# Ledger of designs, part 23: VH-VL binders against Rho GTPase-activating protein 6 (ARHGAP6)

Target 1, 202 residues: Rho GTPase-activating protein 6 (ARHGAP6), of Homo sapiens (Human) (o43182r401to602)
Amino acid sequence: LSLNPIYRQVPRLVDSCCQHLEKHGLQTVGIFRVGSSKKRVRQLREEFDRGIDVSLEEEHSVHDVAALLKEFLRDMPDPLLTRELYTAFINTLLLEPEEQLGTLQLLIYLLPPCNCDTLHRLLQFLSIVARHADDNISKDGQEVTGNKMTSLNLATIFGPNLLHKQKSSDKEFSVQSSARAEESTAIIAVVQKMIENYEALF
Below, E stands for the ipSAE of ESMFold2; O stands for the ipSAE of OpenDDE; V2 stands for 0.75 times the mean of E and O plus 0.25 times the DockQ between their complexes.

## First folded at step 13 (VH-VL; framework fv_guselkumab)

Design k3 (from j4 with heavy chain I50Y; at its last look DockQ between E and O 0.65; V2 from the best seeds 0.72)
Fold by ESMFold2, look of step 13:
Structure k3 (fold): chain C 202 residues (1-202), chain A 122 residues (1-122), chain B 111 residues (1-111)
Amino acid sequence: as target 1 above (202 residues)
Amino acid sequence: EVQLVQSGAEVKKPGESLKISCKGSGYSFTNYWIGWVRQMPGKGLEWMGYIYPGDSYTRYSPSFQGQVTISADKSISTAYLQWSSLKASDTAMYYCARTSYDEYESYWFDYWGQGTLVTVSS
Amino acid sequence: QSVLTQPPSVSGAPGQRVTISCTGSSSNIGAGYDVHWYQQLPGTAPKLLIYGNSNRPSGVPDRFSGSKSGTSASLAITGLQSEDEADYYCQSYDDSLYAYVFGGGTKLTVL
């Protein structure tokens, strides 16, 4: 069974943030690791939560939009990859390397449809960000500055918010605990594999 | 107990290279940023940059970009600050600090090393 | 001068209350970025006093408090003691400079 794109159940906030960052943030050095205004991000989140049609435009800082996307994923009542499938996702690392990707595809299929669609959108976006990490020369011969955010960097940032055992209510969990260091490593590795292999997963 | 132990004082001449170290203990070294802060004689504190040892990502203050290299070796829980060619104006105290952060990339320095005095003179 | 302005010095007698201001602008404190505070005793490394505007880390006495309003922040020290004689720095983020910034520092003298 394959995903049906007719049922794209991506939260408007996620899709809007990804679109804005794809348009304005791909050359932003350190995107997702630069300070944002808590006041502006809170205002944007409240507008989305109230169902206001928020249109993210050029004047919205890429760093505020990046923080908004992270906040949304962190605040989900169940993480995007679900607490139920946590152990299954982590255990894919124990499989033979050639079997790991196919197993990830199956686990993604087991997600609720809206989680699957949202993950699809998010991984597409993160894979694009990672492909813009290095400096490049355009077809026009002009220098294009890379964002310096590799798939490992992105997995380090997003992994703990997408896949964890504990509730994320009240924004209390983090990757900063020594007791959680081994958990974070495995989570980061799984999410990095997803970013690097996005096209094969969907 | 969180501790950051820096390498000893250095006396150098202009044009020489230097690499100073900061060894962290008592916490998960790869889960916190390490920031570097300069304090010139009789002056205040200046953020130079930081590194996340977990993935080696570095960021430099615009004032220090291209002037220094920040690196880390997570296998020995050590961060480094390096100059390829010192100037007399690099004479200062250099602190490493464990850097905590929140969801909005607000960063603060919760534990500090003892400092490394670098003197650059003819 | 730093984009976060602190008075160069402040003084108070033992037992008194003193405040140290940290004045910023719309590109830092006024934009909603947090303020953190550090104490640097003579000849020592800085020590964190306040983070996230008003939170005290473990081991910092409750006579130290922080607040933020508009484009400014304030560190208050009540029950002033001779060991409080030190330099105090505020710190925030400035989105015009694209940098984490410290205030210029305030030397507190206990009379």
Scores: ipSAE 0.617, ipTM 0.826, lowest interface PAE 1.8, mean pLDDT 88
Fold by OpenDDE, look of step 13:
Structure k3 (fold): chain C 202 residues (1-202), chain A 122 residues (1-122), chain B 111 residues (1-111)
Amino acid sequence: as target 1 above (202 residues)
Amino acid sequence: EVQLVQSGAEVKKPGESLKISCKGSGYSFTNYWIGWVRQMPGKGLEWMGYIYPGDSYTRYSPSFQGQVTISADKSISTAYLQWSSLKASDTAMYYCARTSYDEYESYWFDYWGQGTLVTVSS
Amino acid sequence: QSVLTQPPSVSGAPGQRVTISCTGSSSNIGAGYDVHWYQQLPGTAPKLLIYGNSNRPSGVPDRFSGSKSGTSASLAITGLQSEDEADYYCQSYDDSLYAYVFGGGTKLTVL
């Protein structure tokens, strides 16, 4: 199954954030794990929500932009992977490893077009971030600091916001029952799988 | 009830290694950060760093980067703070604390261990 | 010197109102980071008193209140009691230091 996502349905906020972070945030240690200015993030969010043509520039903090992206995804009325497909996504982990990707592809195909496009853009971005997790030597022989954000770290951060049954208002971080903990683990595992195999999924 | 129980007081000499522990209970250990805070005798609180046991991501204060190592074993709900070589200046009370955060990631320490006194003297 | 500035000491009589200030800068409180407050009784571990500028955890009396404005935060204690004698710390995040930061602490004495 070949998916042909079109980026034209990606929300401007998501695309802008990803572009900004790809340009300025890939070497930021602890990207998505570092605090941001609540005030600045709120201001940016309000501007986007009002339909203002916001241009994220170098002067904008990568941490604020990272927070903005997370907030947008979290605040979606229906999670990006949809409540309807929640169980199906989780159950992919019960399949044989060789069947998991094919099933994920099918599920992604069942997403609304906008969700599918957004997911593609997001996973592409997160994959890029994950590739920059480790310290490396540049082509010029310079040491490049990794951002220390692996696919697991990123899945841990984004997973619960992309795939959940409960409304965002329910603090996911409250004293979770053992069952909730297991569910969280499954969510993270599925999203991690998608990040690591995003090229095969689309 | 949420509880953090730390290991007992330590008396060490300069140059010795040390690893102290913090065991969490009464909550999902993997879903909250565990932070370490130093308090030197008669002084204020200093954030050292914290770890997310769920994925083992660790962050240090720049002041403590390279000075200590923070780790966790989620299988036994325990976080660790360790020194490879202690200094006399490391003499302090060390607290572990569960770190909570809201939707805006404000990060605060809502539950504290009882503290571990570390004394380093010749 | 602590990034967040607190008065070293404050005092009040039982029943009085006392205020502890926490003064930051444009890189922490002024940047929009929340302020949290902790109480440390003598010989004990700190306890969360206020989180998110003005929220009280369960078990904290309503006579404790927090506020934030500009680059400063304040902890107010009404109906001061003898048991309130303790050290109080404000805490926030500083984006220039990339660290969570505490105030220097304030010793509250109940006269």
Scores: ipSAE 0.856, ipTM 0.922, lowest interface PAE 0.6, mean pLDDT 93
ESMFold2 (binder alone), look of step 13: mean pLDDT 93; pTM 0.947

Design k4 (from j4 with heavy chain N31K; at its last look DockQ between E and O 0.54; V2 from the best seeds 0.00; counts 0 for: pae E 2.8 > 2)
Fold by ESMFold2, look of step 13:
Structure k4 (fold): chain C 202 residues (1-202), chain A 122 residues (1-122), chain B 111 residues (1-111)
Amino acid sequence: as target 1 above (202 residues)
Amino acid sequence: EVQLVQSGAEVKKPGESLKISCKGSGYSFTKYWIGWVRQMPGKGLEWMGIIYPGDSYTRYSPSFQGQVTISADKSISTAYLQWSSLKASDTAMYYCARTSYDEYESYWFDYWGQGTLVTVSS
Amino acid sequence: QSVLTQPPSVSGAPGQRVTISCTGSSSNIGAGYDVHWYQQLPGTAPKLLIYGNSNRPSGVPDRFSGSKSGTSASLAITGLQSEDEADYYCQSYDDSLYAYVFGGGTKLTVL
């Protein structure tokens, strides 16, 4: 995956996964929290890594595509929000609530351009998923079952993949520990605020 | 150290409601899933569902969806399994278990409660 | 009928080796999902024996081992002891059902 450091650069894998999930996964109960086929996800990842013209279609399981997106973000050499800005992002929680959003906006503008564009695409997608979390009644009076993935649920899953000090390729990083739990809470809170306020951040 | 303590045995009549509990201690309760497993008399283990107490996300086995409610109160480190209207066929041993997992949401139950026997008869 | 099939019972003499099979399909074990194993001694709750196909938790003797191949998994117990007499369950995930599934259980008798 090559990146051009221009204003609108988003990795093809990220954009393709988000588009597929926006089309097919918004009503899928438990999206991002249901097990996926390791074999099929590996095959998809290899296709993207070789630059094959991958088109994600209805035949591709939303759970496999969800896992692929999570894996890509976890495997990045530097997390999307960068190790450089880790402490700054966490410390926004120490500010008065009314100041936190503006400070997050400033930190996002400090990201490398490709990271900023990718974050924008990802947060747009996650905010859409969260908007479909709850059960709803359509204008026609039809019941629509929500996906049950709130902004808190999504931040719990994506937070550690977007902002951490340790590489996601470490097997010990993949297993939860009590020492990491307190760090994860702050990360989750920051990412949750980003999901809930994405339009104001960009 | 890690301990899951379940509420005591219950004897109920069909149509009654019931809420049984599973209290976790010795670990960060909100950072591990709690699953519920049924074992009918003389039968094997059946996964009923799972909850992540940290954010209250809950999933049910298709076999149990709509038949029970799984919930948690993280302020007292307790998970619950609840029926709105018991049936005689709900007579079983019910276990709670803590769940560990990996990067592909591969889940295994590393610590188990002692079980709660629920007997439903007229 | 369970999604994962185990023999109802197996037996072996003290000191011998037994294996317990867990047969699945292309929608579970064959799709690459891990297999976990539990031991349930009479009158007790299940206890984790093997996770991630072959990993032993602390306190489980190395005479217990697990493996996975194709659409099936196997639990091997060597050096059988009388205290190994128990029910054994495999567990995995099925992506057709979108559910975690247990095998039907295997009663191990030490002769």
Scores: ipSAE 0.426, ipTM 0.748, lowest interface PAE 2.8, mean pLDDT 86
Fold by OpenDDE, look of step 13:
Structure k4 (fold): chain C 202 residues (1-202), chain A 122 residues (1-122), chain B 111 residues (1-111)
Amino acid sequence: as target 1 above (202 residues)
Amino acid sequence: EVQLVQSGAEVKKPGESLKISCKGSGYSFTKYWIGWVRQMPGKGLEWMGIIYPGDSYTRYSPSFQGQVTISADKSISTAYLQWSSLKASDTAMYYCARTSYDEYESYWFDYWGQGTLVTVSS
Amino acid sequence: QSVLTQPPSVSGAPGQRVTISCTGSSSNIGAGYDVHWYQQLPGTAPKLLIYGNSNRPSGVPDRFSGSKSGTSASLAITGLQSEDEADYYCQSYDDSLYAYVFGGGTKLTVL
């Protein structure tokens, strides 16, 4: 069952970034793990924040656009999966494997509509990226370079920004306790599962 | 205290394989990148590659792509650099370094191992 | 040849101010990538001196400062001391090479 088939509540920035990266970034090795220009990303962010009709084109660096997407999600006042549902999402991992997806579906349904739509769009995008992780041969017999970004890699990057209890200003790459480390692992695992089961969740 | 301890000096012959190690301590090993840097005798620093132990994602410098393999075992907080077949030109000091990053993936090396001297001679 | 160009050597007397330049291009420093600096004392591993153009890690004296403008960066050392004699390296990222890059290094001699 599709929960929200129409992405009408997806922020323009998110949709624009995903579209751009789907078009130009799927073969980019190390997408989301490669340096971006602070200057260019800042400029793009400011334009979006001002409500400017920004059109991301081929001349825009996929790395800058990738950074912009990450930044937006990170800077959300409430994480995309919400602080309220944080514990519930984490606890899905404690369930039997056959119960996990159903519970995730329920939790996703409990999200605010805009969050649900945004999550749907994001997971769709990330699933596409993950499908292009490996090298492949095109229909024309040409070698296509994979981006080397698996569902685990993507979950590692996006997970902490989508699901957390702390304020976004607190960086998680400081010295953490064992408990925090375990929590981080759980966050990544949940998000990875969502990426891998995107079609079943919506 | 953050520490990176590298394996000892190696003396090898051309054609031999080698794997050197870098053990991290004093921090969450899976939350920071580990980079490898080569310094040939009397020369400057050269970035070889980087690995994120949390998910084992690895990047190589184009100059070192296919020349070496970088790996990590997060269970023992250890990163590795290995050669399948050494050359005399591989003679150098090799440093591992904890790599920090910001929101824009501006990576920098904030803690360094003591270095591993690799000598390859016939 | 190093993508980032540094003078091979600089010298100064104790107490003086010295600067080490790091010249890049539009594909690295000029593209908006941060510059980091490292100090390598003779016979030792490099040490982080400056990160993010101008930030000092804990334990680095304030007499060390970094700046960036245009396609170049600079490391300034005030109140030069004998223990500052070392090799200094700048580091950034080059998007054309798809690689992190070091400068060629500068040998600082304290006279």
Scores: ipSAE 0.899, ipTM 0.941, lowest interface PAE 0.5, mean pLDDT 94
ESMFold2 (binder alone), look of step 13: mean pLDDT 92; pTM 0.941

Design k5 (from j4 with heavy chain S106L; at its last look DockQ between E and O 0.57; V2 from the best seeds 0.00; counts 0 for: pae E 5.0 > 2)
Fold by OpenDDE, look of step 13:
Structure k5 (fold): chain C 202 residues (1-202), chain A 122 residues (1-122), chain B 111 residues (1-111)
Amino acid sequence: as target 1 above (202 residues)
Amino acid sequence: EVQLVQSGAEVKKPGESLKISCKGSGYSFTNYWIGWVRQMPGKGLEWMGIIYPGDSYTRYSPSFQGQVTISADKSISTAYLQWSSLKASDTAMYYCARTSYDEYELYWFDYWGQGTLVTVSS
Amino acid sequence: QSVLTQPPSVSGAPGQRVTISCTGSSSNIGAGYDVHWYQQLPGTAPKLLIYGNSNRPSGVPDRFSGSKSGTSASLAITGLQSEDEADYYCQSYDDSLYAYVFGGGTKLTVL
């Protein structure tokens, strides 16, 4: 069952970044794991924040755009999966495997409409990225280089920014204690499951 | 206290395989990158590659791509650097380093191992 | 040839101020990538001295300072001490090479 088939409530920045990366970034090795220019990303962010009609074009670095997307999600006042539902999402892992997806669907349905739409768009995008992780042969018989970003890799990168209890002001990339490591593992596992089961969730 | 302990010095012949190790302690091993840096005798530092033990994602310097393999076993907090076939030119000190990072995936090496000297001679 | 250019050597007397330059290009320092500095004492592993252009890790004296401008960075050492005799390396990222890059290193001699 499609919960929110229309992306009308997706922030323009998110949609623009996803579109750009779908067009130009799917074959980029290490997308989201390659360094970006703080200066360029800041400039893009400022333009979006000012409401400027920014058109991300081919000349924009996929790495900068990738960083911009991550930054936006990280800087959300309330994480995309919300603090309120944090425990519920984590606890899905305690359920039997056959119950997990149904519960995730329910939780997604409980999200604010904008969050739900944004999550849908993001997971769709990430699932596409993950499908391009491995090297493949094109229809034309040409070797296509994979981006080497699996669902696990992507969940590792995005998970902590989508699902957390801490205030967004707290750097998620800061020194994590061992106790936080287990929590991190759970977060990553939940997000990975969502990426892998995107089509079933929406 | 954050510590990286590397395996001992190696003396090898050309054509031999080698795997050296770097064990991290005092921090969450899965949440920090591990980098490898080469220093040839009397020369400067060269970045070889990095690995994120949490998901085993690995990046190589273009200069070292295909020349070495970087891996990690998070269960024992150990990273590895290996050669399938050593060359005399591989003679160098090899350092592992914990790699910190910011939100832009920019890295710096905040803690270093003591180094592993690899000597390759006929 | 190192992507980041450092003077091969610098020298100073105890108590003096010395500076070590790190010159990059538009694809690294000039592109906005941070510069980090490492100290390597003779016969030892490198140690992080400065990160993020100007930040000092715990245990690094305040007589060490870093700065960045344009396509170049600089490490300044005030109140030079005999124990400062070492090799110093700058490090950044180059987006044209897709690699983390080091300077060639500078040997600091305390006279």
Scores: ipSAE 0.891, ipTM 0.936, lowest interface PAE 0.5, mean pLDDT 94
Fold by ESMFold2, look of step 13:
Structure k5 (fold): chain C 202 residues (1-202), chain A 122 residues (1-122), chain B 111 residues (1-111)
Amino acid sequence: as target 1 above (202 residues)
Amino acid sequence: EVQLVQSGAEVKKPGESLKISCKGSGYSFTNYWIGWVRQMPGKGLEWMGIIYPGDSYTRYSPSFQGQVTISADKSISTAYLQWSSLKASDTAMYYCARTSYDEYELYWFDYWGQGTLVTVSS
Amino acid sequence: QSVLTQPPSVSGAPGQRVTISCTGSSSNIGAGYDVHWYQQLPGTAPKLLIYGNSNRPSGVPDRFSGSKSGTSASLAITGLQSEDEADYYCQSYDDSLYAYVFGGGTKLTVL
């Protein structure tokens, strides 16, 4: 693929995980929602964090790679969509439907270049995952099971990791569960719209 | 106060359908997973599957895939376990249980329903 | 045979210490997944006893403790009381099954 020029400032971890999952994970039922090996994921994360030249191979579990990608986005010091633009992103839901996509595009242009490139790579990947959600019939006439991960499912997982006022934790999460539910609903809706309209935004 | 209240005991014949319920209260129902666990008479606990009511994402144990349907109605904070055609071997106690709050990972079942006894007799 | 192996029964006298083992494999406990424990008193629903290998929920006495090493976990009960007579289950996650798994259960008898 000629994505290198378009995605100049994409972290190696993000690009590597997306490539691996595009090759091996598109037919995996429940990708991003099935349990992973915490031990293997921790080892992979430490290798990337140390700057070791990590190559994700066929023997790496798609569930471990999926967990690695989620954890990276969750652990960013500033969320990918930035705390600064939080209110602007969620307020796009208050606009007329035909104005919402154009406003989202403008907000994306306001992101730091690295964040914009990374979001572009991520939404491209997530849109591909969502397009493989449904069962279909292969060219050989065989049933091909879809991954069952809709745009809503993916936004539910990735939304809170991409757009929030502060990072969630198990302890803080328990204290703020009702407020987080309402905040998560708005965040999920925005991210779902981005996944579903990826090509119009870039 | 977190509480899971299950529907009452059922006595059924083989081939009949059944849908049992689990109503959650005292917490944000859509933000916690609900799992279903079978306990056959005199036997241990078996995980059947789990649902995230927020987006209806459902996952089944390989042993139960295609055998039951797990669903939820978030407007009434209720999860369901359903059979289209009961077998005598479905005679068991069925528990619902809530997991720790996490929209993408599950760890342990912190609150359990009282159980629903299902008896399927010839 | 369950994925997680527990002894079918253990017994002890009041005041004594008993342990209940939970043996897994490289695809579950050995892959780094936590172990949780549940107590099921006769005729009742299970109750969370230990989570995250060694943590006690509020209201669980400190005479209950959990540990994990390698591919195995252990529940220890000290100062055994008659009210501890119950079935005990360990639980974890298995990579090869893509499923949550319970141990077969251990009946604790207080003599």
Scores: ipSAE 0.250, ipTM 0.694, lowest interface PAE 5.0, mean pLDDT 85
ESMFold2 (binder alone), look of step 13: mean pLDDT 92; pTM 0.941

## First folded at step 14 (VH-VL; framework fv_guselkumab)

Design m1 (from k2 with heavy chain S106H; at its last look DockQ between E and O 0.48; V2 from the best seeds 0.68)
Fold by OpenDDE, look of step 14:
Structure m1 (fold): chain C 202 residues (1-202), chain A 122 residues (1-122), chain B 111 residues (1-111)
Amino acid sequence: as target 1 above (202 residues)
Amino acid sequence: EVQLVQSGAEVKKPGESLKISCKGSGYSFTNYWIGWVRQMPGKGLEWMGIIYPGDDYTRYSPSFQGQVTISADKSISTAYLQWSSLKASDTAMYYCARTSYDEYEHYWFDYWGQGTLVTVSS
Amino acid sequence: QSVLTQPPSVSGAPGQRVTISCTGSSSNIGAGYDVHWYQQLPGTAPKLLIYGNSNRPSGVPDRFSGSKSGTSASLAITGLQSEDEADYYCQSYDDSLYAYVFGGGTKLTVL
């Protein structure tokens, strides 16, 4: 039972990106790890920021759209999981395994409604992507190429952008300290768990 | 100081397997990509593939896909390039390089190993 | 043939300015992918010279500069020195090939 209205407050950009990638990007090997055009991504971002009714179509590169989604989440003034709840999320890993999901669920419901809705949409999407990580055979007997993006891969990519204490101005790329590395590991673990258990969390 | 140290020169015969190594130090090994670049004798640089040791995601150049295997052991900060069956045409210098990136996943190689010379001859 | 085209060789006298071009296409440089440059001294591993079109890593002299326009990039070396004699490679990404790509390399001779 979803305690919150689902998708009512999902930013248009996030929903559009997820829809596009669900439609066109699920079989893309290395989605979110492949280079995108700075020019094209900037153009898309500007259009969304201006409130233009942007329709992401097949002609739009899945890599550009993927980059756009990552950029949006990264550029949020407050991370999606909020700075306030950062420590609480990380500390869930210290709990017994049986208690972790319940606690995560509680924390998710403590999020602002928009954040909660956005997180739900995002985790749903990422879960779908992860399910397409491996090569598979379609119902029609055709080989379907996996995108090679596991829940761990996706958590590695999105985790630091969803859960962090540092202000966006700090170059996140210089994880030089062991302490930061450990923190990164914890962040990734929490987000991975959420991706894998998103249905139980909402 | 960031350093990449590669394994020593190899002399092999066609059909033999080979695994060469690249050990990183002076930085967080799991937070940077490592790429492999081939340089045939007297030729230019060729990108072979890249690996992110943090989650073991690996990407290959289409030209090298299925031809080599890239792996990493993060516990010892080491990346590997492996052949199951060497060919004479595999004779080349092989470089590993730490790979930096920006928010658009534009990658560049900021630190290079000293190279591993692989000679394959009958 | 390399996806990125470089002149096979350039030469200059000490103190002169030389430029090395890197010509791409709409699927790489023209698509908005950054260009990076590497210097390879004889018998040594490549070294990063320029990243992100125009940025110099620490330790690279300001004599080296990079630029990008349209489908091409350029490396400029001012005040050419004998120690600059090396091979230079540009590098970018090609979205049609799904690969990082290097130029064919340019041998710079200091006369």
Scores: ipSAE 0.895, ipTM 0.941, lowest interface PAE 0.5, mean pLDDT 94
Fold by ESMFold2, look of step 14:
Structure m1 (fold): chain C 202 residues (1-202), chain A 122 residues (1-122), chain B 111 residues (1-111)
Amino acid sequence: as target 1 above (202 residues)
Amino acid sequence: EVQLVQSGAEVKKPGESLKISCKGSGYSFTNYWIGWVRQMPGKGLEWMGIIYPGDDYTRYSPSFQGQVTISADKSISTAYLQWSSLKASDTAMYYCARTSYDEYEHYWFDYWGQGTLVTVSS
Amino acid sequence: QSVLTQPPSVSGAPGQRVTISCTGSSSNIGAGYDVHWYQQLPGTAPKLLIYGNSNRPSGVPDRFSGSKSGTSASLAITGLQSEDEADYYCQSYDDSLYAYVFGGGTKLTVL
């Protein structure tokens, strides 16, 4: 087994949030859809922004960490998938089905290297969350409630934060605004395809 | 114009079932949440739960979990609130409302139905 | 009893300013959850008045304003008019109850 270190250009905040949620949030019903404290999230964000070595531990609410991740992605000056490539990403839906995935791969290749690495980390995480969505039976025969967050649910939440024409820095901005609701169907479909096919894209 | 039209008033006896409806129009029904709010006679407003009709994701207030069922039929742009066995204490006005939220999952209700009065008495 | 406390009633004469308070705790407003306000005219459904502490939706006059500080929020109404006579509710989220909560309501009487 090789222990070679893997270095990628992923913001520490994104990687820390994904790690915390992979450890503590995969069985949380409605993760990303439960209310969080703006005060606690703001305090965590300030620590990350100042470069403080923040250790996200079990006592940190999974709902606050989920909100922190969403806030970071929404607040990026250019969305993760970039405004430059917005129309290209949306137009992949107009292609024949067999061409869509390959075209997405090419568009991802055109992203700045740090955006590509961050997207890779995020989609890996989201695919893991989606795999824990359904109820199941554990090895010992006990019922295990899934988190209820399918790839469609996650794309609904994350799509507008990853790919949009407009930028808002106001934390009160609603993802359900009429403009975002009307344009988001295409964005959601693209991001859902990315979550469902992430291994083929990278 | 965004409108939510609810079914008419109901008079029932304890133990009976009931399903009331909320039909949305003037917007894309599957792209917005629908919340349900109870108002007991002479009392204030109580959040009961929400549903996203596009994917049927449902969340209940813990005080209503297991006591009602929230559902939707997106083919006819209609949300439902249902009881399997009514109690006299279910006598109230029930509102549906289109529900907005932010990345912190703070909710607000931007358009409301006219309400459905449910009376449960023997 | 609501976790968000509002005065049961307030009154004012036409043209005056009134303020309606909404007092919470560290598990709701004090934790950083936004406050929204609704107007319920007699015999009608509630209507959104203020969202996100201080934002007015289209069609709400600027004489209605909202603010939040610490564990409390306020709705201010200036230039009071007879059609403002209604019940007013604040609303937020409480993370100890795991629920979205409304205040108990305030009846505004225009004298």
Scores: ipSAE 0.607, ipTM 0.788, lowest interface PAE 1.1, mean pLDDT 88
ESMFold2 (binder alone), look of step 14: mean pLDDT 92; pTM 0.944

